# Designs tried in a protein design chat: VH-VL binders against p56860. Part 53

Target 1, 255 residues: p56860
Amino acid sequence: MMTAEVRTPEQGGGPLTTEPRAPRSAPGHADASAPAFGPETDPRDIIRWALAAHPDLLMPSAFNLNGVVLLDLAAQAGYRGEVVFVDTGYHFPETLATRDRLESRYPELTFVTLNAGASPDDGQTPPDLYASDPDACCAARKVDPLQRYLKEQGPSALLNARSRDQASTRADIPFVEEGGARRRVNPLAHWTREQLEAYAAEHDLPVNPLYFDGFLSIGCWPCTRAVKPGEDARAGRWAGKGKTECGLWQGENKL
Key: E = the ipSAE of ESMFold2; O = the ipSAE of OpenDDE; V2 = 0.75 times the mean of E and O plus 0.25 times the DockQ between their complexes.

## First folded at step 15 (VH-VL; framework fv_lerdelimumab)

Design f6 (at its last look DockQ between E and O 0.65; V2 from the best seeds 0.00; counts 0 for: pae E 2.5 > 2)
Fold by OpenDDE, look of step 15:
Structure f6 (fold): chain C 255 residues (1-255), chain A 120 residues (1-120), chain B 109 residues (1-109)
Amino acid sequence: as target 1 above (255 residues)
Amino acid sequence: EVQLVESGGGVVQPGRSLRLSCAASGFTFSKYAMHWVRQAPGKGLEWVAVISYDGRNKYYADSVKGRFTISRDNSKNTLYLQMDSLRAEDTAVYYCAKDFYDLTRYFDYWGQGTLVTVSS
Amino acid sequence: SSELTQDPAVSVALGQTVRITCQGDSLESYYASWYQQKPGQAPVLVIYGENNRPSGIPDRFSGSSSGNTASLTITGAQAEDEADYYCYSRDSSGNWLYVFGGGTKLTVL
């Protein structure tokens, strides 16, 4: 009766040394210093640079003259990203119509409308918040929805339509703004109103019809009026309220 | 030359329907919003309705809301006004007016109008 | 609903200056347009925005605004300027509703 010693094979399961996966060195986004742009630099070249440096670039817009011009230039420069619009619930019908026209004209772009439930009748904000507290109104209906979306999308840069001649407060806007949550690129920084108007006319761009009615800067209807000859383009924004900006570009809510 | 020619006016009884047409020429019809404006005999002008260049947006005066429908056929360069549940107070000359652009506050061209009479 | 108000009638001597005024709350925020209507004719746009004249409108026609008012001024009134004049604007901010003034009959004496 030969007791066959069943040699239990010692499965020397050597400890799989899970070599710590070397932290994928985040490709050093070489903080490539923005090129030296000048007043004569074609905005399309600035946009091409921005696209190369920031492929995840997003374009917020309210579809003012500057925004419409920038949108066309960006499309020409090869932008194929999102155009991000915040529907505050207080936009002029003309603004919404302008958006729709632009969306139809540029099918290669993705128009994103943020509504965040901020309807005047949503019961979330007092109906007269725009009158009693314009800052709170803009924060709730414009700034917060946009910031939330941008936080979710996490773009490394924004393409903005701001120019130096829009207001005295914008006189020193650079082509590239550093700091904050992300880089801001302003290809139209040095374009004048006359240049913008000429470009829009030459290219038959769908400018907001209110522009022809003296609305040189267009926001929400409760806080926007036409400007008179000789007034600043933004004089019609929050007229008499001591407010000059919506909060997107200054303070703690800076984009 | 820009031309707007209204048609379809006539005499109708209260509660009936009528459809007006406006034939447009001399401009790119599909690029402009179009309006209807009416004028009662011996009275002032009253804005009635507007339609955007692509027909997506329509707005109406409160006096006609729910009864009138503005529409357009850009392939035919034609504006329409469907008028339902007509009332005596709807008696007017109805003008077709071209918007200065798309949904501006200005009418740069007008038709000669078509008379609608609502009478029992 | 905010209304635009006009004087029902004004007169001017030939070659003199006349101002037709439109008043309404919406005019604090919006420009008006002005339309001339002669008997048996369709209205004609004469002024839009602050002071814009369409092609073909004489330079004697001008526009202005102040507060809640808009004005059409005819400098050097001609006999052919005898007509009804209507102002037009939004009736309220934010609503896509428009309103004409009641019209002003201008007589040239």
Scores: ipSAE 0.337, ipTM 0.733, lowest interface PAE 2.3, mean pLDDT 89
Fold by ESMFold2, look of step 15:
Formats: C-alpha cells, structure tokens, sequence
Structure f6 (fold): chain C 255 residues (1-255), chain A 120 residues (1-120), chain B 109 residues (1-109)
C-alpha cells in the first residue's frame, strides 16, 4: 500500500536560486514510474503495480515452471488479460497438454495460441533449420510471430517470467526493463528455483510432465534434453549448438 | 488403496471387436492420465495407448493406431479400450496402468491384466 | 532410433551386486524408468527419472546413466529380486511415444 507524498514548497528565492524543482506527481510520470522493488518484494505487488500502470498488459508464456508460477500469481493479483503462447510446430506434446490444463484451470483468462506453422514442413522454414541455424529457426518460428502479434495489439508492457537464477545470461535482469518497444516486467526476477518449486507444489499447479523426467528448461524438442546431475537448469537447451538464449530477449529481435 | 481391475477379455475371432474396461478406485481418477500396456504370451511389454486426465489428448502405439480407441468416463471412474479389426498379433494380456500425473511415462499402479485371445 | 536394447539374461550370486543395462540413442536425451515383473504378476515401477525410488522400493535399487546407456543396479541382491526387468523411455522423434526394452531376466543363484 502507497500513500501520496507531500513536499514543501520551493525553498529560498531570488534569481540566482530560481532553479525550479522538478514536478514529482506530474500526470503520466508518477503513476507510470516503477517503485523501488527489492529481493523481498512480493511478486503479486509488482503485478498489481503493473496492472495499474498498464491496463493493456499482456503475458507471453511457454508454460515452463517460472511461467506457470507467474500465471497463478498474476491471476491472484487480478490479471484477466491474455496469455500468449507461440506454437512453433516443434513443441513437445507435453507442453501443449500443459497449456490445455492451464486453460481449464483459469477459465477467466484468455489463452491465445499463435501458429508459426502447424507442421515442421510448412513451406516457410527450411527443414532442420533448428540444427544448422538455431537463431534463424527461433526468429522464423517463434520471435517473428510473437513480434507481429504484439505490434498489432500494441501493449505498453509485458509480464515475463524470467528470473536471475535460470542462466548466466539472465543474472542481471531487473524487475522492470525500460528499453525496446515496450516495458517488460519481471516479477520473479529474484525468485530461486527452490521458491518456484515450493510454490508450485503448495498450490498444486499444472506443470509440464517432462519436469518429472529431469527437464528443467523446456523448449522445442530438437533443442531440449534432460539435464545431468549437477548441471545448470538450462544446460539442456541448445546443447552442443553454442546458443544460450532464445532471440526474444536479445539483439534486433528484442521484444 | 489404489486398485485397478480390468475386464472384458476373452476369445474373439479375427476382424471382430472387443471392448476392455478398467474400474479404478482408491484415488481421484479424474486427476491422472491412464494407460493400456500389453504383453503377448512369452513376450515383453508393449505400451498401447494413453489418455489425458480429461480425455482431451490421446496417443497410440503405431501397431494399434486407427484400430484401437482409448476413452474414459470420469463419472464412473472407468477407463476403456475399444479394439476394432482385431488381429492374431493383438493376442496379449492387457494391463490398465495409472500415470502418477498427466501424460508422463511413469506407471505407479497396474491392474492384474485381462487376457485377449484372437483366434478363429 | 527408438529401439532400447537389453541383454536377455543376467545372473548374480545372493548378496552380490548386479547391473542391468539398457542402450538406445534416445537415452542421450531422455532418462529411462525401470519396471520389475515377477512371473504371473503385473510390473512394478522401481526407478524413475534420474535415480528416484518410488515408496516401498528397497534402497538396494538404484539407477544411473552415461551416454546412451541407462543402468539399474541392485546392491546385495536378494532371492526376491529374481524377475524380469524392463527399461522404458521416450522415442527421439519428439512425438508422444515411449518404448520398452526387450527385458532382462535376472536369476539369483
């Protein structure tokens, strides 16, 4: 809960000290500015702030553990918007089944599925591009369809499920990212995997069935394997291909 | 106590149909995927089919695809396998198996099986 | 490939350690689970995931994997461990399709 801040009028006077004090409650700036969030901040408070600041907020998801936990926290915090999933044509059947289970559990949300291609042989993407050029594959089948939809919908912000413990490339993500076409909100930025697992178990959340088979980060089936004991959670993503991130957060494809 | 009881096995002629049932008790049936697994006499195990907790997703082994239909009635706690166009190669003990979640590959409880013999 | 290959039979002296192996290309990406089947009985899950034992499975059972090989190890084998053992894992095509190995008959001498 926040209260209005009252400040004293300008102190001093005269032309040498007439530098105006910047407005603190100016329309559209104070209401849109993110509070100082910290590692102890309840993600629901971050989501409530985001909803108030961005009534057009959208939530992309691939329904990994982080995404499922975020979805439940968002529903609790009053989110009633869209959950946007890109069907790349290469998802595990288990991922599609997880989407279906979440849709049944949250009938108040609108689940939107974007089709990059219902078949791997859709005539747009060369066969086996995932092996020869994973960046081009992600661009064509995942990033481009999502970017097209977001440009059409024009949301001022996104709710994202990223956290700092997922990979070294995510170690520096803030709660709110200001660059790019729109604001990106990461309510789980400081949550650990242990916290995510505890939350999912406590609330009996639908999770991807491959989670029980040692898959700690799940993408397309050609680029995903079970992690070995002691490996990082994302070690199974693009193994042996020199890639650590999908293009959604990097380079010219940044959302 | 989790219990799975298969029924409907017997001797049937090639080309005919047979319907297997599996009565479930001791757990919330509608929370879990269910499977059929078969074992021909003197042979190993063969996974046959799975159905998701709500019946929305169904997957089949290639050997039975297009001939067998898995279904469930969550109000009766019953799993079914409709077996059409039966062949001699379908002769087996058919087990009902409980997934420990939805659409995993882990069968935490099995029935005792029902024998299907396809011969004329 | 989706084929899982097991030796048809192995033997172990009472109280000794035995390893039952399962080989397949998909095991580089997917763990195997292991099922025990005694004559005239339904199979029982003994190992799933990397090395998880269901409730009621003795701690002498363990699982491991290396490369395209999964292994079930029984330390201190007992007479009651005499059974057929099946590995079970995923097809490598991305489809929802799982296959059993051919089975290994364990004899406790």
Amino acid sequence: as target 1 above (255 residues)
Amino acid sequence: EVQLVESGGGVVQPGRSLRLSCAASGFTFSKYAMHWVRQAPGKGLEWVAVISYDGRNKYYADSVKGRFTISRDNSKNTLYLQMDSLRAEDTAVYYCAKDFYDLTRYFDYWGQGTLVTVSS
Amino acid sequence: SSELTQDPAVSVALGQTVRITCQGDSLESYYASWYQQKPGQAPVLVIYGENNRPSGIPDRFSGSSSGNTASLTITGAQAEDEADYYCYSRDSSGNWLYVFGGGTKLTVL
Scores: ipSAE 0.524, ipTM 0.791, lowest interface PAE 2.5, mean pLDDT 82
ESMFold2 (binder alone), look of step 15: mean pLDDT 90; pTM 0.914

Design f7 (at its last look DockQ between E and O 0.62; V2 from the best seeds 0.00; counts 0 for: pae E 3.3 > 2)
Fold by OpenDDE, look of step 15:
Structure f7 (fold): chain C 255 residues (1-255), chain A 120 residues (1-120), chain B 109 residues (1-109)
Amino acid sequence: as target 1 above (255 residues)
Amino acid sequence: EVQLVESGGGVVQPGRSLRLSCAASGFTFSKYGMHWVRQAPGKGLEWVAVISYDGRNKYYADSVKGRFTISRDNSKNTLYLQMDSLRAEDTAVYYCAKDFYDLTRYFDYWGQGTLVTVSS
Amino acid sequence: SSELTQDPAVSVALGQTVRITCQGDSLESYYASWYQQKPGQAPVLVIYGENNRPSGIPDRFSGSSSGNTASLTITGAQAEDEADYYCYSRDSSGNWPYVFGGGTKLTVL
């Protein structure tokens, strides 16, 4: 009865020293100092510079007049990236229709709509949060979804439609904003409302129809009204609530 | 000159269906939203439905929701209103109206209307 | 559904000024459009937004808004201004659809 000693092979599995994958050096922000742009600089040239300096450039938009004009100029300048829109669940039908029209007009661009579960009926936020706490509402339905997406995508810069003529609080907006999580490029910084309107008319751009009804700045329907003659373009935003911005451009959640 | 010409009106019994048409000319039909508005005899105007320039977006008055369908054929410059499950209260002159642009609250041109009578 | 309310009838003497008012909660946030309808005719847009006149509309027609009201004013009423006038605006929900007011019959005396 020969007891065959089954020699259990000592699998000396040496610890695979997973060499810590060297942190992918954040692509060196090429310190390409922004050129000295001026009021007479063609926005398309600014956009071309931005594309060269930041090939991963993204364009957030709410498809206001400025956004529509910027989108056309960007397409002409060779932008072929994403147009990022946040569907808060409280947009005007006219705004959504404007998005659809733009998407159809610019098939070379990728329209991304973020909703991140931010529906009025999702049970995540009180239905009347827009009334009880507009800041919390904007944070949950607009800012957070966009910030999450931008964190995931990690663009080195944003192409923004902001201009000095939009509000007194924007009177000093530069062409290029430094600091924060990424660079912000504002090609339309010096364009007036009249210039934007003229450009949109000349190029038959699909402007949100509410603009012609006095909605010079358009957000969510519970927090947006038409402005009266002589009022600031943003006077219709969160009227009576003591809020002037959605939080995208100020504070800890700044883009 | 902008022209809108409604057709398809007539006398129908309750529960029946009728299809209205509006032939458009004098403007680029495919660029504009279109509306239906009705007016019962001796009554005020009632907005019925809107369709966006591309037909993707449609909205209806509560009074006709689930019974009426707005549609368009941009290749034919024609707006349609399919009316199902007609009721006596649907008796009206039906106007097609051109949107000022797309999904605005302004009707810059109107047709002359077509009469729909729903009677037993 | 927020209703837009109008006076059913108003009168004005020839050459005088008349104001037709539309009232509704939505009018705090939205402008109204105004339509003129003469007997046996289709409606005609006369005012849109705060105070915009389409081409062909006389300058005696003007629009205004205050609080929850929109108004159409005819300064120097003419005999041909005798008609029904309808306001049109968004409902109180801030969402689609829009609604007409009940209409105002204007008589020129």
Scores: ipSAE 0.549, ipTM 0.804, lowest interface PAE 1.2, mean pLDDT 90
Fold by ESMFold2, look of step 15:
Structure f7 (fold): chain C 255 residues (1-255), chain A 120 residues (1-120), chain B 109 residues (1-109)
Amino acid sequence: as target 1 above (255 residues)
Amino acid sequence: EVQLVESGGGVVQPGRSLRLSCAASGFTFSKYGMHWVRQAPGKGLEWVAVISYDGRNKYYADSVKGRFTISRDNSKNTLYLQMDSLRAEDTAVYYCAKDFYDLTRYFDYWGQGTLVTVSS
Amino acid sequence: SSELTQDPAVSVALGQTVRITCQGDSLESYYASWYQQKPGQAPVLVIYGENNRPSGIPDRFSGSSSGNTASLTITGAQAEDEADYYCYSRDSSGNWPYVFGGGTKLTVL
């Protein structure tokens, strides 16, 4: 029974409740066909379409580069919903500080922290599970809390920051993914890393300080390393396991 | 021209307190993280503490945790280090250092340092 | 605890190449930055990230890493390169703080 802390835009922050949120009751326009989006489509137009089709749209984020760029584009496009972050107890201090900077910059958004107050010694998982069975640790501390929240909220779509240029598992990501419990909308699907970096620099976006130290994709500190020269951007996550994406979305598509 | 000027060093007895100040100029102080780094006479560098650009996040070396408090006043462009329960091993030159962003480990500008001597 | 170990002293003949090493378990996951300190002066950042030089640092300075070892290489060492060199990186816990290595005194002969 996980709890969430919510900071609303009108009050400028602070915990409002430790209780899970009620599911969204109204279905969006889940049956609406997506327009023919192409590589030249402004991501904000995709977000505006998604908002019209899915008023219950949610945005999960771990505040990586893609996520920060998407957050800014979504705010510009009129997104005023939730930005949902899972506190695993193993995030870098820099990641938590990035969340705080984003909250200050986007007072119009509602930042929801699932599993708030988590720490390595909080008893949610056995000591050193992150080393002995990283998948079980990820399932317990990241995937399960998010999946419970999504089932409770029942959104018809998620706004995701995935792009085709990130990793081998993302090479085929369409703008709108069907076939799971809900739609997944990827407004940045055709953006390159160079475009994301240029956007973040141009708009002076708060980014995770670890990006200045060769971290190109940032997860929990036990499972994240600096990317070596010539490696894929997500190679620093779960090194030596062939894993290029956390198990966060596997629960919607049992293999 | 970026300038960092430390002050408040001196000779104190063990168990006493000192407050160090670092006056900053030549950059927008409130946009950058700030650090304290110390160096005992004839010894190497030791990172002491960091404070985020808005003062919200603070981190300390284990050697000083619970005894030192980093703070900043962005309206005065000043960084502080309150040093309580001083010990002989705290004797060092104390540098303030500017982060080139916020909460990184890259210090692009350093002050001249101020000497703190703890002896009985 | 995560310690960063450096040789206390290294010598190089003028114009020759020298490699200063920094070893620690955390360097499997984190790059080291490198600081140069001349007598009576504050440190100066010479290498950060993988191999980035701040403006004004000569291109004879380069950084590299392999396994748990980070290296600062000076090709064609000059008399003015005589200094103490410190590596600086995060400890292995993933929490703040970061730590300096013990320092290496470079003597140019």
Scores: ipSAE 0.442, ipTM 0.755, lowest interface PAE 3.3, mean pLDDT 82
ESMFold2 (binder alone), look of step 15: mean pLDDT 90; pTM 0.915

Design f8 (at its last look DockQ between E and O 0.65; V2 from the best seeds 0.00; counts 0 for: pae E 2.9 > 2)
Fold by ESMFold2, look of step 15:
Structure f8 (fold): chain C 255 residues (1-255), chain A 120 residues (1-120), chain B 109 residues (1-109)
Amino acid sequence: as target 1 above (255 residues)
Amino acid sequence: EVQLVESGGGVVQPGRSLRLSCAASGFTFSKYGMHWVRQAPGKGLEWVAVISYDGRNKYYADSVKGRFTISRDNSKNTLYLQMDSLRAEDTAVYYCAKDFYDLTRYFDYWGQGTLVTVSS
Amino acid sequence: SSELTQDPAVSVALGQTVRITCQGDSLESYYASWYQQKPGQAPVLVIYSENNRPSGIPDRFSGSSSGNTASLTITGAQAEDEADYYCYSRDSSGNWLYVFGGGTKLTVL
């Protein structure tokens, strides 16, 4: 079950009683008029373009360093929409505390928590599923609630925090991704970890306290550990599982 | 220079209450998490509690959970520890410790401590 | 609940190198930090985030880890290094809970 912080969750799957929303434009409608973006493009200019092209833009976030930097840049660029977070029941307490700090700092934004109040023993999944089948656990607790929300809201684009810091692969990340149900906009596509850290320090941004404990990429606690010296930044995620990304939503095209 | 000054320690009988205070100066108190750490006479260090910079998140060691309450007043630059249902095992020097950020394990400044003795 | 185990005492000759160890299952996933405490004084942070020194800590102090063991190394031990040393790390992943090791008394001979 999904619980949205700002609305009553739907129970029992009753019949549809509302008329369909007006049709949205086909995917890629605004890309014919999009500026040429490059590695030197200010992410705020990309966000301003996305806001003009997609007034229904939504921003999912797990409040990693990328997401915190994007949130600040988006607020500066005029974003006033929702920041959508999925409570899997497996987030570190520090991640939830970071959400609270960001909510206080950006009162002009609406922070939506999907699946609020989740816990490992809430019956949404078998209690050992994350260890035995992490893909199924991730699908049930993270991907499915987000996909349901996005279908209900119907945005034509998402504002994503993907950056070079999140990939150990050599694949490039486009500023605008096509080919799914909605356009994905990646204003930080060419930012490095050093740029993200410098920005966060310059602007005194609230960051997850675990970054000071050697956690360079923070997911749910059963699959996250501190990165050892000499390891890649993603090595602390999915240790012993053979994964470097959640495969159902993030960058499926790159697998 | 950062200073942390604990007060409110003393001798108290089991089952009674005490409130400790820690007066902070030399830094922006409201930007940092704060901790209590204790040390029984002749024993090692034991982390007791933490409070986030804005007071919204509080965490406790199992040994004190349900009996102790950490709080802060950012307008007075003061950290508090309310200790209820005190036991002999709570006898210790209680240190106020500044988090170097918020909700981390890094205590960059400590007070000199205040002694609490729980004895009949 | 997860115990961090330290030897209760170690000795080092002046100018020599010593390692103080801390062992616990949680150290496979979390770094240790290290605190120095001299008699009658408050503790001082000497190593954080695996092997970083706060400002003012001499470069003879370093940290390392392997498996479930963290180590504090003092190279060229000085008389003023005589103290109790505590490791400190996370106890549980799902809760905000950190614990100290039992402490190691270092004697400089």
Scores: ipSAE 0.464, ipTM 0.767, lowest interface PAE 2.9, mean pLDDT 81
Fold by OpenDDE, look of step 15:
Structure f8 (fold): chain C 255 residues (1-255), chain A 120 residues (1-120), chain B 109 residues (1-109)
Amino acid sequence: as target 1 above (255 residues)
Amino acid sequence: EVQLVESGGGVVQPGRSLRLSCAASGFTFSKYGMHWVRQAPGKGLEWVAVISYDGRNKYYADSVKGRFTISRDNSKNTLYLQMDSLRAEDTAVYYCAKDFYDLTRYFDYWGQGTLVTVSS
Amino acid sequence: SSELTQDPAVSVALGQTVRITCQGDSLESYYASWYQQKPGQAPVLVIYSENNRPSGIPDRFSGSSSGNTASLTITGAQAEDEADYYCYSRDSSGNWLYVFGGGTKLTVL
C-alpha cells in the first residue's frame, strides 16, 4: 500500500510588486510666453494662439455684448469647445433666450449650463440673500458652481470676454493674465463698446435685447438695472450695494 | 410697410373656445418676437402673451395663464392665440403687436385689433 | 405683481408743455415705453428706452425718468396730441410679466 505522498505544489505566489506607476509627468506644457499682442491685433489671432497653446481651453460666458462677440470670433477662429454658463436661477428670461439663440446659431460649440443647487426655491439659501448679502448670493449661485466645474474639468486656460472699456477697474486688463489656477486670455481687451456694437450689427449677432433697453451689463435681475445716460456701463450692477464685481476676477475666488 | 392683420374675433358663450390669427407682412416675421395685447371696452391696455422668434419661449399674463396658448407658424407669417375656457372678463379688442426685436420691452407695430365678445 | 400708476386725466393749453408721469417699483430698474392711443385706433409707440423716438414721432415728445417714475413730456402741445397715453414696463419680480399703466387721458384746451 504505497502511500503516494501528494507533493502539494508550493504555489510560490511571488508578491506582485505593483511597481508604483510613475506619475505620468504632465506633458510639460512649454510655458510658451504669450506673444506680444497689440491694440491692432485681430482677436481671432489671439484666439488661434490660445487654442494652440491650450487645446483644453474653456469659455465661461454670461452672454453680454462682449460675450456674444467673443463667441462668434472664437467660432471663426476654430474654437470647438465648451461655452460654460451658470444659471443662477435669477437670470432674466432675455438672457436665457439669448443663450438659446446662440446655441442654435453655433451647433459646433457645446453649451454647458451649470445650475446645481442654485434654484431660488431650493430652500438652501434665504430667498432674499441677494438683498441681505449680495456677496454670499453671488458666491453660492455663480462663483461656486463655476469653480467646481472648472476644478473638475481642469482647463489650462480660460477664454474671457473682458475689455478695458467695461469698467475703470478693467482699464489695464492685459491680453493674457498669468497666475492663479490657470491662464486667462482676453482677446477683446482693447475693443471699445462702439467696436463691439458695430461688429454685432455687421454680423447680425443675437445680442441680449435688454442691451437695447439700457442694460449695458447684465447679471441677475435682482441686482441689475438699466443705466442712465452718461453712467458707467456697470453702474446698473448692484446699484446702491457698494459691490462692483461678482467675485470671479478678484480675491480668493479668482478664476 | 409693416402690416399686422388680426382675425377670428366674434361673439362666443362663456366656457367656449376661440382662435385668433394675426397675418404679418412687410418684415422678416421669423426674426421677431410677437405679442398679444387686449383692451376691454372703455378700459386700458392689458398685455396678454409673448412668443419668441422661434416659438421656443412663451410667456403669459396671470389672467390668461392655463387658458390661452400663443403660437406661431413662421412659414405662414402668422401668429395665433388659442383661447380656451373663455370668460366675460376676456371681452376685449385683441391686438397683435410686433416686438422691437425678440422679447424686448416695447412694441413698434400694432394691428388694428379684432373684437372678442364673451356673453351669455 | 408690480403695478404702474398714472393720473387718469390731465389737460394742457394749446402750445403749452405737459408732463405725464408713470410710477412703479419696476421703473427703478427698467425704462418705460409710452404709447399714444386715439379714439378707435390702435396704440402707437411714441417713446422707448428713456428718451428714444421712433421714426415719424415729432420731436416735441420726450421721455425722462427719476427714481421709481417715468415721464412723457410734450413741449408745445398740439390739438392732434389729444389722446390716451399709456406707460409700459416689466414686473421687477424677475418673472416675464409686462404691465401697462392705467392710462392718462390728455385734453388739449
Scores: ipSAE 0.475, ipTM 0.761, lowest interface PAE 1.2, mean pLDDT 89
ESMFold2 (binder alone), look of step 15: mean pLDDT 89; pTM 0.905

